# VH-VL binders against q9h9l3: the designs that were tried, part 7

Target 1, 176 residues: q9h9l3
Amino acid sequence: PRKMVAIDCEMVGTGPKGHVSSLARCSIVNYNGDVLYDEYILPPCHIVDYRTRWSGIRKQHMVNATPFKIARGQILKILTGKIVVGHAIHNDFKALQYFHPKSLTRDTSHIPPLNRKADCPENATMSLKHLTKKLLNRDIQVGKSGHSSVEDAQATMELYKLVEVEWEEHLARNPP
Short names: E, the ipSAE of ESMFold2; O, the ipSAE of OpenDDE; V2, 0.75 times the mean of E and O plus 0.25 times the DockQ between their complexes.

## First folded at step 5 (VH-VL)

Design x11 (framework fv_nivolumab; at its last look DockQ between E and O 0.93; V2 from the best seeds 0.00; counts 0 for: pae E 2.3 > 2)
Fold by ESMFold2, look of step 5:
Structure x11 (fold): chain C 176 residues (1-176), chain A 122 residues (1-122), chain B 107 residues (1-107)
Amino acid sequence: as target 1 above (176 residues)
Amino acid sequence: QVQLVESGGGVVQPGRSLRLDCKASGFTFSSYGMHWVRQAPGKGLEWVAVIRYDGSKKYYADSVKGRFTISRDNSKNTLFLQMNSLRAEDTAVYYCAKGSYRYDSTGYFDYWGQGTLVTVSS
Amino acid sequence: EIVLTQSPATLSLSPGERATLSCRASQSVSSYLAWYQQKPGQAPRLLIYDASNRATGIPARFSGSGSGTDFTLTISSLEPEDFAVYYCQQDYNWPLTFGQGTKVEIK
């Protein structure tokens, strides 16, 4: 009944020495992995470090990128009222300058049943790449060109589906 | 295996139009940016245009901007190049080229078609 | 527009010799430089991407190096099949551009 989406973001370095993380790409997929949103986003501040090895963001991507304020409005309209799945999702919300209701948030980096399926300690924080390889037998973030937020959002949704029934029942019995 | 097959080349008069097709197989077409690259007889390579994996963004070389339109139909795994107001300088072999990175319009051309010849002459 | 200048225009070498091809960019392209081989009557073939990475199926005798503005393709020991034209291509900024080519021919 309630619609579910997965989100992933890539950040670049702004501010002094490029230490501030600013949103430069956001991808949102539906339950079936279809892309609902995928935009390169121009931070309001000068980009000091593209962090391309990790972010996959290059100067080329910033040509005609959507300004942050406009992109944020588009993204929040999509997220409103939905269950939002992510991996270490607090970082994505911080980059969006946004707070999603806890009852509608699912973080695949903090789901004990998911860690158990991966033969990992239930309290461990596992990387998306590691969980995806172990549980889906798929390689993501392949090559030296950085991450794809579309690929990562799709993997995050697939991982959540592995524990969806169990975890939704748990949350119903243990409201946040 | 990845295959790209161009069609639609031929001889046309200056000022006329022509459409090129590229049929793709052996990979998830809708996940990759697609390019056209051309080569005039006896000359080097010239990048022409790119279209994003979902068709939402397009970039063109200045030499063709306003005259050529790149498009794609992901349900048919087909890339298109609509060429209007053709000039003698557009005479070339036109290659369909696959972008190397999933969900990214940047990158290199890891697979190429065999090309289709377009000749613009009076 | 980033201009790529290849040198020499022609390399005349014998089989077994080392070939060294140069590509110079008019401004920094970081490491976003690829090399292609094109044999007569054929489409180009990707050899090297990101300046130094060999594409799938490319023999170990091909190697790339460089960053910024100066890049090199090296063929450690020429085989008869390596007679071809070689192009560099930058993927740093729009529009994408190629060098004018270096022809490698048998002496």
Scores: ipSAE 0.551, ipTM 0.847, lowest interface PAE 2.3, mean pLDDT 92
Fold by OpenDDE, look of step 5:
Structure x11 (fold): chain C 176 residues (1-176), chain A 122 residues (1-122), chain B 107 residues (1-107)
Amino acid sequence: as target 1 above (176 residues)
Amino acid sequence: QVQLVESGGGVVQPGRSLRLDCKASGFTFSSYGMHWVRQAPGKGLEWVAVIRYDGSKKYYADSVKGRFTISRDNSKNTLFLQMNSLRAEDTAVYYCAKGSYRYDSTGYFDYWGQGTLVTVSS
Amino acid sequence: EIVLTQSPATLSLSPGERATLSCRASQSVSSYLAWYQQKPGQAPRLLIYDASNRATGIPARFSGSGSGTDFTLTISSLEPEDFAVYYCQQDYNWPLTFGQGTKVEIK
């Protein structure tokens, strides 16, 4: 149960009109919140929109960014065999062009007990920011500088830990 | 209260080495990038170097590349600047400055130390 | 590197007067510009970040404006303690750079 990591990715816009979401930063933390991986990543295509207000990614972050192909290999090596915790994690996996086994995936945006604990509708999709504030009394994604993937990954892990026992039991009875 | 205290400044001859220390307190040191900024006597401010929160990335001004090394010990909340092959033009007050953004090396400098004077002269 | 040019070099004013300081970038820095105040024998102090945001504890008489290449620091009514050197700084790209400074002195 503690062989798990939390991941958060930031994406920039590439392709026509910047509509393609490309990985630009990835942060991975362990069960204790220690950073295992945190790198700026250079997309294979020209960046059209940095989406800075959301991603926190700026032009100067790309100066010595890790090429996507290399970064992807590094990240996948870390994720392999782990329980991966994330928020709306399908977006992260999509950006990584990677599919983690469903049985080893935990998405905090789809955990009814977590929403219940936050006095939210169980089947609603709540933001990481909202859940973090409600359950951890902590402000994340504050200001106009964009998100911090490290903070977001840490918050995601801490949120999951609140419902870990209950949710793992549920999953054991109801395998995905 | 955020505090940054530089030390290690002094008078050295050209070609010699000197190490500066900066002791930080009042914030989570290991979560912020840290910078060195210097100011020659009667002159303006010049950015020198930055080190990422975890020490994994470093950037330098061209004027000091290959001669200066920025480092940190997060367990001691201390920032370092190893200055080798010092030149007369390196004479300046050296400030350590806190990066403004958590887990980032970019940004402005929201807190500064009092500075330590380095004088390089024959 | 991005060069920041401040003007004027020296601004001579009396207490109570309005001060307008300019900072021009050699290329666009978007809104990634900060302003600092430095008094003799002291370290710089952050005044404005991201072009127009006042730092914590900074009096309301200080304001920043601009985007792209042209930026302005305004002191609506100068107080005696405001006579100092002011620097602009960009964090848009490496290397980080400062303007050469504007000295605000008593007329």
Scores: ipSAE 0.774, ipTM 0.916, lowest interface PAE 0.8, mean pLDDT 95
ESMFold2 (binder alone), look of step 5: mean pLDDT 94; pTM 0.954

Design x13 (framework fv_nivolumab; at its last look DockQ between E and O 0.56; V2 from the best seeds 0.71)
Fold by ESMFold2, look of step 5:
Formats: structure tokens, C-alpha cells, sequence
Structure x13 (fold): chain C 176 residues (1-176), chain A 122 residues (1-122), chain B 107 residues (1-107)
């Protein structure tokens, strides 16, 4: 009877040559898609590459962004004790420098019943954009201004709902 | 087609209150930051306030801070400006303006209403 | 607060001439500067965003340039419909601010 949220993050490049991915936006939505958290986050290191074409992060977003340490504390408080849904969610947890219990983690990039509904190979890694188009008849990540973590988190939750009953039963029978 | 229609302007005495409405259509109102911008007769533009797409964050120009309250009702596609303790200097045409980025209250104003006149005089 | 100063205040030109409008910021706004056109009795219209990008439907004769503190709007060959007031606006930080305007009028 645990509460469920969906999370999505956007990253910028830090470190040598901008190769390190650092958290710059995080959005969390509840089961109904209502926004619980949506903040631009200032990485503790200098931003080398905003990656704007994909991240949607621009320099003006950083002017009043929440420092990473503070944002991380706020985010983890929301996630604790909840089932957390994401897409390729290991990247989000890595950017948060956080481990969430596997038993409370749901990754829409690795759910065979979801791929089956999309008429895709059950163990293929499908992008959020493709699954959303196939199963929800929605276009997300449209244009060249980058991704929206709010839009992506909402889509992720709606995708999980399509297989929630089946997948929760599967996990109960096959504990991670 | 994006449309923004302001209403509620009029003539009021200093110290009184007035509420402005802006009805939006032709876009997903709940996904965009919304702004008020004013223009005194014969003068330039002055940014007044912004409210985030979900209503959870608000920013104000110093000239109106503490007197004006921006709000929105996403179920009715309506933006509001509650204007208290009005002064002669608040006399202006008030425009509602749409932020250009989805789920992002920063940026520029890609669509504007035609404005509603507020006159504050004794 | 970031102050934007536009020059000149008024620019008197004939159709076909080049118009050059300046906007100077009191501190760097990076590239987060927009230009608007306003005709009498109308709301402003977005021309240029992010210093140099034309908004959809804006003719190629309008171009923007600059970064940091110094920005320019250029109208390469004035058309009769281009006689209006032009405003720059920064969106780098709150509060957002506008310049005081440059009126482009027919000579």
C-alpha cells in the first residue's frame, strides 16, 4: 500500500571536457501526474557543457537554481519510502548520488509487458519517446529546445499504469 | 489560435483595489508561465509579475511587491492580478503575456492580450 | 535590477533605409535579450529572442546581434509597416526589465 511517484532528471556536462553528467533539473510527479517537485539545480562544479539541445538547460536557469546539496535533500525526502518509477532510472539515481531500494524501483525501460503492448521485442531497450508515441499516442520531446523533465515524468507514470497490475504481481512472485 | 483576453480594468481612486482577469485559449494554459506587463499611457513597458505553470512560484517587480498578487486557475484557463492599495503611478494598460517555454516560467513573451486600462485618479 | 538603455530615442528614416537600434544592459545578460515591435493601439509583438533568433513569421530584414551588455536590432530595408516603437527586454534574471523604447518614424 505504498505511495508511488515518477521522477525524471536533466543533466549537464561537468568535469574534464564536460564528460561528467551532473544534475541540473529534477521533476517528480504523483500517481495522478500532479507536480510534487520541479526545480532547476545548480551543480557543485562548473558547467562545461549545458547540453541544451537534449537537456533543455540554459544559463538563465542557473541564475536562481537551488544548490545541489539542498535540492538533493529535498528530493530524497520525497522519494523515501515510496515506489519510484522512472525511465532508465539508474541514470537519475547516479546523478542524485543516491541508491533507492530495488524492491521499490520501477524502470519503464525494462518492463517486458510494456514492450509487448508496444509490439516491440520484450527485452529491447525502448526510448521514452517511442513508448509514449506507441502506447499513449502522444508526442513528447518535440522541437529543438530540449527535453522537459515534467513532461517526461508524467509520461513515465502513465506508461507504468498500463502494466501496473501485471508487473506488481510479477514482482511479488519474483522479489528482486 | 492562441488568444488572451484581459478584463476588469476601470477608473478607481487611490488606495482602492481592483482585480484583473485574463482568459486564455488556444494552448495548454497549465503548461506555461504567465506574466503581467503594464504600460502607462504614452510610456514604455514595465514587467509586473510572473506565476509558474502550476501556480507554485511567483515573482514581482519591486514597484508592486506587497500590493499586487498574481494567481491562476488552471481549470478555468484564467490568470488573475489582484491589485491592492492602488496609486496614481499604477495607471496603465495591463497586458497578460504568455511565456514561450512549456514547463518553464523563464524567457520571453510570444503572445500578448490586447490589454485593459486601469486609471487611478483622485 | 538590470537596466536596459536604448538608443537613439527616436530614429527618423525613409522607407528603404537601414535602421540600427541599440540596447545596452547595465550588466551582462548573456544572450537572453528579446526585441519587440509595438504599433499604435496594438500589443507588442516578439521579433527576436535569444539576441539573434527571429521569431516565427518575422521577415528576414529583421536581425539581432550582440551578447553580454551590447545588443543591436537591424532592419536592413525599412518597409512602411516597420514604423513603430521597438523595445528590448532581458530575461536573464528577475525582475525582467525592458528598455525605454526607440521610436522609428517616417522622415
Amino acid sequence: as target 1 above (176 residues)
Amino acid sequence: QVQLVESGGGVVQPGRSLRLDCKASGFTFSSYGMHWVRQAPGKGLEWVAVIRYDGSKKYYADSVKGRFTISRDNSKNTLFLQMNSLRAEDTAVYYCAKGSYRYDSTGYFDYWGQGTLVTVSS
Amino acid sequence: EIVLTQSPATLSLSPGERATLSCRASQSVSSYLAWYQQKPGQAPRLLIYDASNRATGIPARFSGSGSGTDFTLTISSLEPEDFAVYYCQQSYNWPYTFGQGTKVEIK
Scores: ipSAE 0.708, ipTM 0.882, lowest interface PAE 1.3, mean pLDDT 93
Fold by OpenDDE, look of step 5:
Structure x13 (fold): chain C 176 residues (1-176), chain A 122 residues (1-122), chain B 107 residues (1-107)
Amino acid sequence: as target 1 above (176 residues)
Amino acid sequence: QVQLVESGGGVVQPGRSLRLDCKASGFTFSSYGMHWVRQAPGKGLEWVAVIRYDGSKKYYADSVKGRFTISRDNSKNTLFLQMNSLRAEDTAVYYCAKGSYRYDSTGYFDYWGQGTLVTVSS
Amino acid sequence: EIVLTQSPATLSLSPGERATLSCRASQSVSSYLAWYQQKPGQAPRLLIYDASNRATGIPARFSGSGSGTDFTLTISSLEPEDFAVYYCQQSYNWPYTFGQGTKVEIK
């Protein structure tokens, strides 16, 4: 069995009008929720919009932040060969400019059994916040300080664990 | 109930060293950044240092850089401040303060200890 | 570093009166400004964070306003227990800094 990690990234806006989403924080936790990686990351381009209310990223966080290229290398080293769990994880991979094998990717925003367990439509895309509240009775992303990628990664892992057995069996029968 | 209890204060001569401890309880210590703030007698508050929740990052006021070291033991819920090369101007009540945001060194100080007095005098 | 200047240095008022305290930053700190109360022989207590948010357990008579460089702490009606020293603090950038404090004393 392959080792499993959960990832959550925070992005800021760069480029014209801040429409480009650039990685500004990445958190990775193991199966037990232990933090394996958590760094603020300096985008290669000027930050136009910190998107603080969502990202939790402030200008202050960019002080001594890890340059993107370095961070990317560190992160990819951790992810390689792992089953990577995330929520809407395509955004994280996009920000990382990295593509993880589909067969080793688990996206909690696209797991019908998880939605079913939360009494949500199986084919709907539910937020991490909603699923976490419904299934874990835990409040995340509370307040106006923005998200915590560590908390989000931990929640994502916990959610996946609820349906891990069922979903892994499904994937075995229906490989992507 | 959140509690922070400082210890280790006392009277020392200039040039000497002293270590302060802060024992935390009532919250998940390992999830918060922790700060030291000091207050000279009859004076205002001065931020001293911060340490990230996992101890991986530290920042200091210029007045203590190179002389003070902030550290923590999450398994013991304890924050430390190693003070070397103490000066008369380091005389103050030293408070440990809890960072307000989980997994973030930034923010405010939502809980404070009672403080411990450090007196540096010849 | 960002310098915070509080005014007035001392505010003499009677119970029931309105108190208005000012904190001015040498540069913009956006909304990353907090207010603390400190009574003699006690540790500071957080009152307001992010310029206008009341901390848990803080009475409604305390309110904060402002952004950028100018901030205000208001005590709508002073209670006897409100006579203390008040500090503003910025968390916009390292190093964190405090104002020099405003003493609210009984007239």
Scores: ipSAE 0.810, ipTM 0.926, lowest interface PAE 0.7, mean pLDDT 95
ESMFold2 (binder alone), look of step 5: mean pLDDT 94; pTM 0.952

Design x14 (framework fv_nivolumab; at its last look DockQ between E and O 0.53; V2 from the best seeds 0.00; counts 0 for: pae E 2.6 > 2)
Fold by OpenDDE, look of step 5:
Structure x14 (fold): chain C 176 residues (1-176), chain A 122 residues (1-122), chain B 107 residues (1-107)
Amino acid sequence: as target 1 above (176 residues)
Amino acid sequence: QVQLVESGGGVVQPGRSLRLDCKASGFTFSSYGMHWVRQAPGKGLEWVAVIRYDGSKKYYADSVKGRFTISRDNSKNTLFLQMNSLRAEDTAVYYCAKGSYRYDSTSYFDYWGQGTLVTVSS
Amino acid sequence: EIVLTQSPATLSLSPGERATLSCRASQSVSSYLAWYQQKPGQAPRLLIYDASNRATGIPARFSGSGSGTDFTLTISSLEPEDFAVYYCQQSYNWPLTFGQGTKVEIK
């Protein structure tokens, strides 16, 4: 079986009025939840909105942050050839300006069996926070300091593990 | 129960070195940034340094940059502060402080040690 | 660095009275402001974080408010054990900084 990692990214606002989402932190964990990568990343453009309440990113995090181009290379090296698990992962890939093969991508925001297990509508898009609380009895993204991408990545991996066998079988029968 | 116990304080002459230790227990040490905060006698609080949960990043107050080194051993749940080229103005009670948020170096300090006194005098 | 200025320097009150402490930042710190209590010979204790969240185990009589540059710690009714020095602290930018403290003493 292929190695599996979970990823979570935090983005800040750049460009006019801060409407461009730029990568500012990326965390990657392995199947066991061990941190493989966790770096603050400096966007190539001026940050207009740190979006701190969601991203957890503050100005001080950008001190000695890894330049985007360098970070992207590091991250892609880790992701290549692996099954990548994430929540609403299209946003992470967009921020990375990288798209992982669909056959090797697992998005916990679009796994009907996971929603079913959480007593949610199968085709609804549930938040990571909600699923984590329901299925893992764990509170994440608490407080006003924003998200922790490490915690979010860990939660995402643990959620996927709950439905891994069933979902992998489904994907084998129905390849994307 | 969270506990932080500092040790290593004492009286030293200017220009000398001293190492402080902080033994942590009661929480997942490797998940939190750890700080040193000091307080000169009869004065206010001064942040000194922080080390990231994995030790990969360190930040210092300007007053100690180049002289102090913060480090940690997560396998031993221990925080360190190596103080070199000590000055009279470094005289203070040094507190070990736990960051309040997991995997964040910019946290508040939700738990403190009892402090250890460092006196720099001729 | 971000300078935090606390006022008043000393607040003399009686038990049962309301205490209002101010912390002003030289620039916006958003809501990344904490309050600590320190009694003589003891380490500081976290009271409030993120401007208005009460730390675990902190009595309801303590409350924090404010955002940006102006923050307030309120003790609705002072208890004898509340007479101490109070510090504000910002975690918005490096270096982390404290206010100079407000001493709440018994009248």
Scores: ipSAE 0.557, ipTM 0.867, lowest interface PAE 1.3, mean pLDDT 95
Fold by ESMFold2, look of step 5:
Structure x14 (fold): chain C 176 residues (1-176), chain A 122 residues (1-122), chain B 107 residues (1-107)
Amino acid sequence: as target 1 above (176 residues)
Amino acid sequence: QVQLVESGGGVVQPGRSLRLDCKASGFTFSSYGMHWVRQAPGKGLEWVAVIRYDGSKKYYADSVKGRFTISRDNSKNTLFLQMNSLRAEDTAVYYCAKGSYRYDSTSYFDYWGQGTLVTVSS
Amino acid sequence: EIVLTQSPATLSLSPGERATLSCRASQSVSSYLAWYQQKPGQAPRLLIYDASNRATGIPARFSGSGSGTDFTLTISSLEPEDFAVYYCQQSYNWPLTFGQGTKVEIK
């Protein structure tokens, strides 16, 4: 039986004018929402913009952060062979410099039945915060401290569970 | 309402051991980092140790490294401090302190216990 | 290790007066500075976090300012319950450190 995990990442700005998004935190939870991985990650390039209002990343976090190459190895070992759930998950994979098989990828930002349950247009891209409030009656990303990748990964897994049976059957009939 | 209650303080001789407990309530204990902070009689505050919300990371002040061990039991909402090889300079009120944000490594203390006194004397 | 130096060591003031407490860091701590109040026989209480934000339930007469190395706690009009010891604390880097305290006492 194939195992399922949810992932969420936080990014900081590197490169010219801080426009490149570089991985600075990654959290992975299991099907029950238990934390399997949660690390602050030091990008290999100079941080130009911590993006703290959204990322929650402060300079203190980087002092003891795991170097990107080491963290990437740890993360990929966890993801290999598993169904990986995320929200707009292509951004997380881009930050990891990684490609996960489409057949094992689930993106809660692109599941029409999930949008339908939220009374949203089926092909709209809905925010994690909106879906979580509407379907789980839970507030995430509250206040000015930035996002929590643990909280966001947990919410993403719970959202997928609402449509898991229907969507897994759809994908079996319509392989990506 | 957040509540932190320390226990286990007392009088011990140098070289002996003591364990402090801190019982937490009124918040999701397993989501927050927890700290010990001490205050020698008539003196200022000294940070002692921190443990991450899941227990996976621990940091210590140099003055206690190798002698003290911080731990937690999230199923019982309890924080611990095992103090070995106690010295006279470890005499202090020991406070249990809560980190400020869920799943965040922030390091200021929005709630404190009332403290438990540890006296190390011959 | 980042050393926080508070000044003055003691402020002797009357109720209704303005108190100004200083905290200087040995190196920049950005805005990652908190202020605590402690009365005799009691645990510290968080007043200000991130240099200038009042903690929940803290009266508006308490305000914080500063960044980098120089920080100030201001009590605009002292009340009888404000006579206590005040500590600053940095969370910029490990180990976490406190200032030595400023005692605000009744004149």
Scores: ipSAE 0.494, ipTM 0.828, lowest interface PAE 2.6, mean pLDDT 91
ESMFold2 (binder alone), look of step 5: mean pLDDT 94; pTM 0.952

Design x15 (framework fv_amlenetug; at its last look DockQ between E and O 0.86; V2 from the best seeds 0.00; counts 0 for: pae E 3.3 > 2)
Fold by ESMFold2, look of step 5:
Structure x15 (fold): chain C 176 residues (1-176), chain A 122 residues (1-122), chain B 108 residues (1-108)
Amino acid sequence: as target 1 above (176 residues)
Amino acid sequence: EVQLLESGGGLVQTGGSLRLSCAASGFTFSSYGMTWVRQAPGKGLEWVSAIRYSGSKTDYADSVKGRFTISRDNSQNTLYLQMNSLRAEDTAVYYCAKGSYRYDSTGYFDYWGQGTLVTVSS
Amino acid sequence: EIVLTQSPGTLSLSPGERATLSCRASQSVSSSYLAWYQQKPGQAPRLLIYGASSRATGIPDRFSGSGSGTDFTLTISRLEPEDFAVYYCQQSYDWPLTFGQGTKVEIK
């Protein structure tokens, strides 16, 4: 059986007025929530806005951070051949300049059975924070200092486990 | 209850070595960055060193680089500071402190130990 | 390195008076990573304010923090006898981590 990992990323603002989102941290956990990868990443472009309130990225994190090209290579080696779980995962893949095979991608923001378990509209896009509180009775993203991509990846994996059997069967019978 | 207990301080001669320990309890030690901060008698606070939650990255003040080594044992919930080539200027109370943010380097220091005194004499 | 300069070095005040302590950074610091500590003789520092303006658990509301960019302020609206101590600002935005040199608040 295929190995499964969960990924979450944090982005900073680059480009004009800091409106471009560039990768500044990536965390990957295994099925049990153990950390396989967690690095701060130096974007190839000048950082205009650290977005610290949401990203948790500070200037200190960029000191000797792994250059984007090197980090991307490391991350893609980990993801190759695996089922990759994320929340609104298209943003993570965009920041990585990568698109994982759709048949091996699981997005907890687009799983109707997960919404049903949370007593949410089946086709609504619910935040990771909300789903985690509702279904796992855990608080994540607490405080004004930004998100932890490790905590977010761990929560994403635990959420997927709640619907894993049902959703894997669904995807097997309804290939994308 | 979060608790940090330093030990290993004492009197040592210039050029000598000393190893400080900080025993941690009351929180998931392996999820938090840890730091050492020192205070010379009658002086202010000076950051010494920090270590990432996993131990994968360490950072040092310029005044101690090459002489001090920070490490941690996450299975024993213990932080260490190996101090070599000690100088009179290293005389201080050494505090261990817990970083505030899970899976981050340090942030601000929400819990501090009682401190252990290191005295360096010739 | 971001140098934090506190002023004044010493504040001599009476109980009941307002204390205003300044911390100026040599470079801009995200407010999320500016903190204030109180230290009494023979004790470890105690966190008062984090994120420039948020009170830590158990800190009375007479303590308040404000500021952004390079200029930060700690205010004690009405000094109590237990507030006479040394106060340090600290930034964790960039390496190396730095503290201000301290402001001693003492009884006049």
Scores: ipSAE 0.400, ipTM 0.789, lowest interface PAE 3.3, mean pLDDT 91
Fold by OpenDDE, look of step 5:
Structure x15 (fold): chain C 176 residues (1-176), chain A 122 residues (1-122), chain B 108 residues (1-108)
Amino acid sequence: as target 1 above (176 residues)
Amino acid sequence: EVQLLESGGGLVQTGGSLRLSCAASGFTFSSYGMTWVRQAPGKGLEWVSAIRYSGSKTDYADSVKGRFTISRDNSQNTLYLQMNSLRAEDTAVYYCAKGSYRYDSTGYFDYWGQGTLVTVSS
Amino acid sequence: EIVLTQSPGTLSLSPGERATLSCRASQSVSSSYLAWYQQKPGQAPRLLIYGASSRATGIPDRFSGSGSGTDFTLTISRLEPEDFAVYYCQQSYDWPLTFGQGTKVEIK
């Protein structure tokens, strides 16, 4: 069986009016929730909006941040060949300017059995915060300090584990 | 109950070295950044150094860069501050403080130790 | 660095009076990263307010924080005898972390 990791990224705003989402932090955890990677990342362009309330990114995090190109290389080495679990993971991959094979991608925001388990509509897009509370009885993304990508990645992995067997069987019968 | 207990302070000569320790309990030590803050006699608070939850990143005030080294042993729930090339102006009570932001190195400090006095004499 | 300037240096008041302490930053600081501490003689600092306006656990409601940008305020609505101490503001928005020089609230 392939190794499984969960990823969560935080983005800041760059470009005109800060509308471009640029990677500023990436956290990767293994199946057990152990942190494999957690780095602040320096975007190639000037940061216009740190989006701190949501991203948790502050100016001080960028002082010794890993340059994007270097970080991207490090991250891709970790992800290559693995099943990658994330929530709304297309945003993370977009920020990384990398697209993982669909057959090796698991997006917890698009797993009907997970929503079902949480008594949510199967075709609805539920937040990580909501699912985590409902299924794990755990509060994440609390307060005004922004998100923790490590906690979010851990929560994402734990959520997936709840439906792993069922979903993997489904995917085997219905390859993406 | 969160507890932070500093030790290792004392009298040292100018140019000497000292190693402070901070024993932590009552919280998941490995999940929080830790900080040293010092206070010279009759003066205000001065940030000295900070270390990330994993120990992978450290930061220092300009006044101590190159002389002080912050480190931690998460298996022992202990924070350290190695102080070399000590100067008279380093005389202060040194506090260890718990960072408030999970999986970070800084934030507001929600818990403080009682401090340990370092006196540097000529 | 972000310099935090507190005023006044000393505030002389009587129990029951209202205390207003100012902390001015040399540049804009996100409110989420402005905190206030109380320190009594011979004791370690104690967190009072975080995020500019949130009371720490166990802090009486007579303590309140407000402000944004470069101007922040700590208010003690009705001073109790135990409130006479030195108060510090602190920012964790940028490196290096910095404290204000402190305001001493003393009994008149």
Scores: ipSAE 0.687, ipTM 0.891, lowest interface PAE 1.0, mean pLDDT 95
ESMFold2 (binder alone), look of step 5: mean pLDDT 92; pTM 0.943

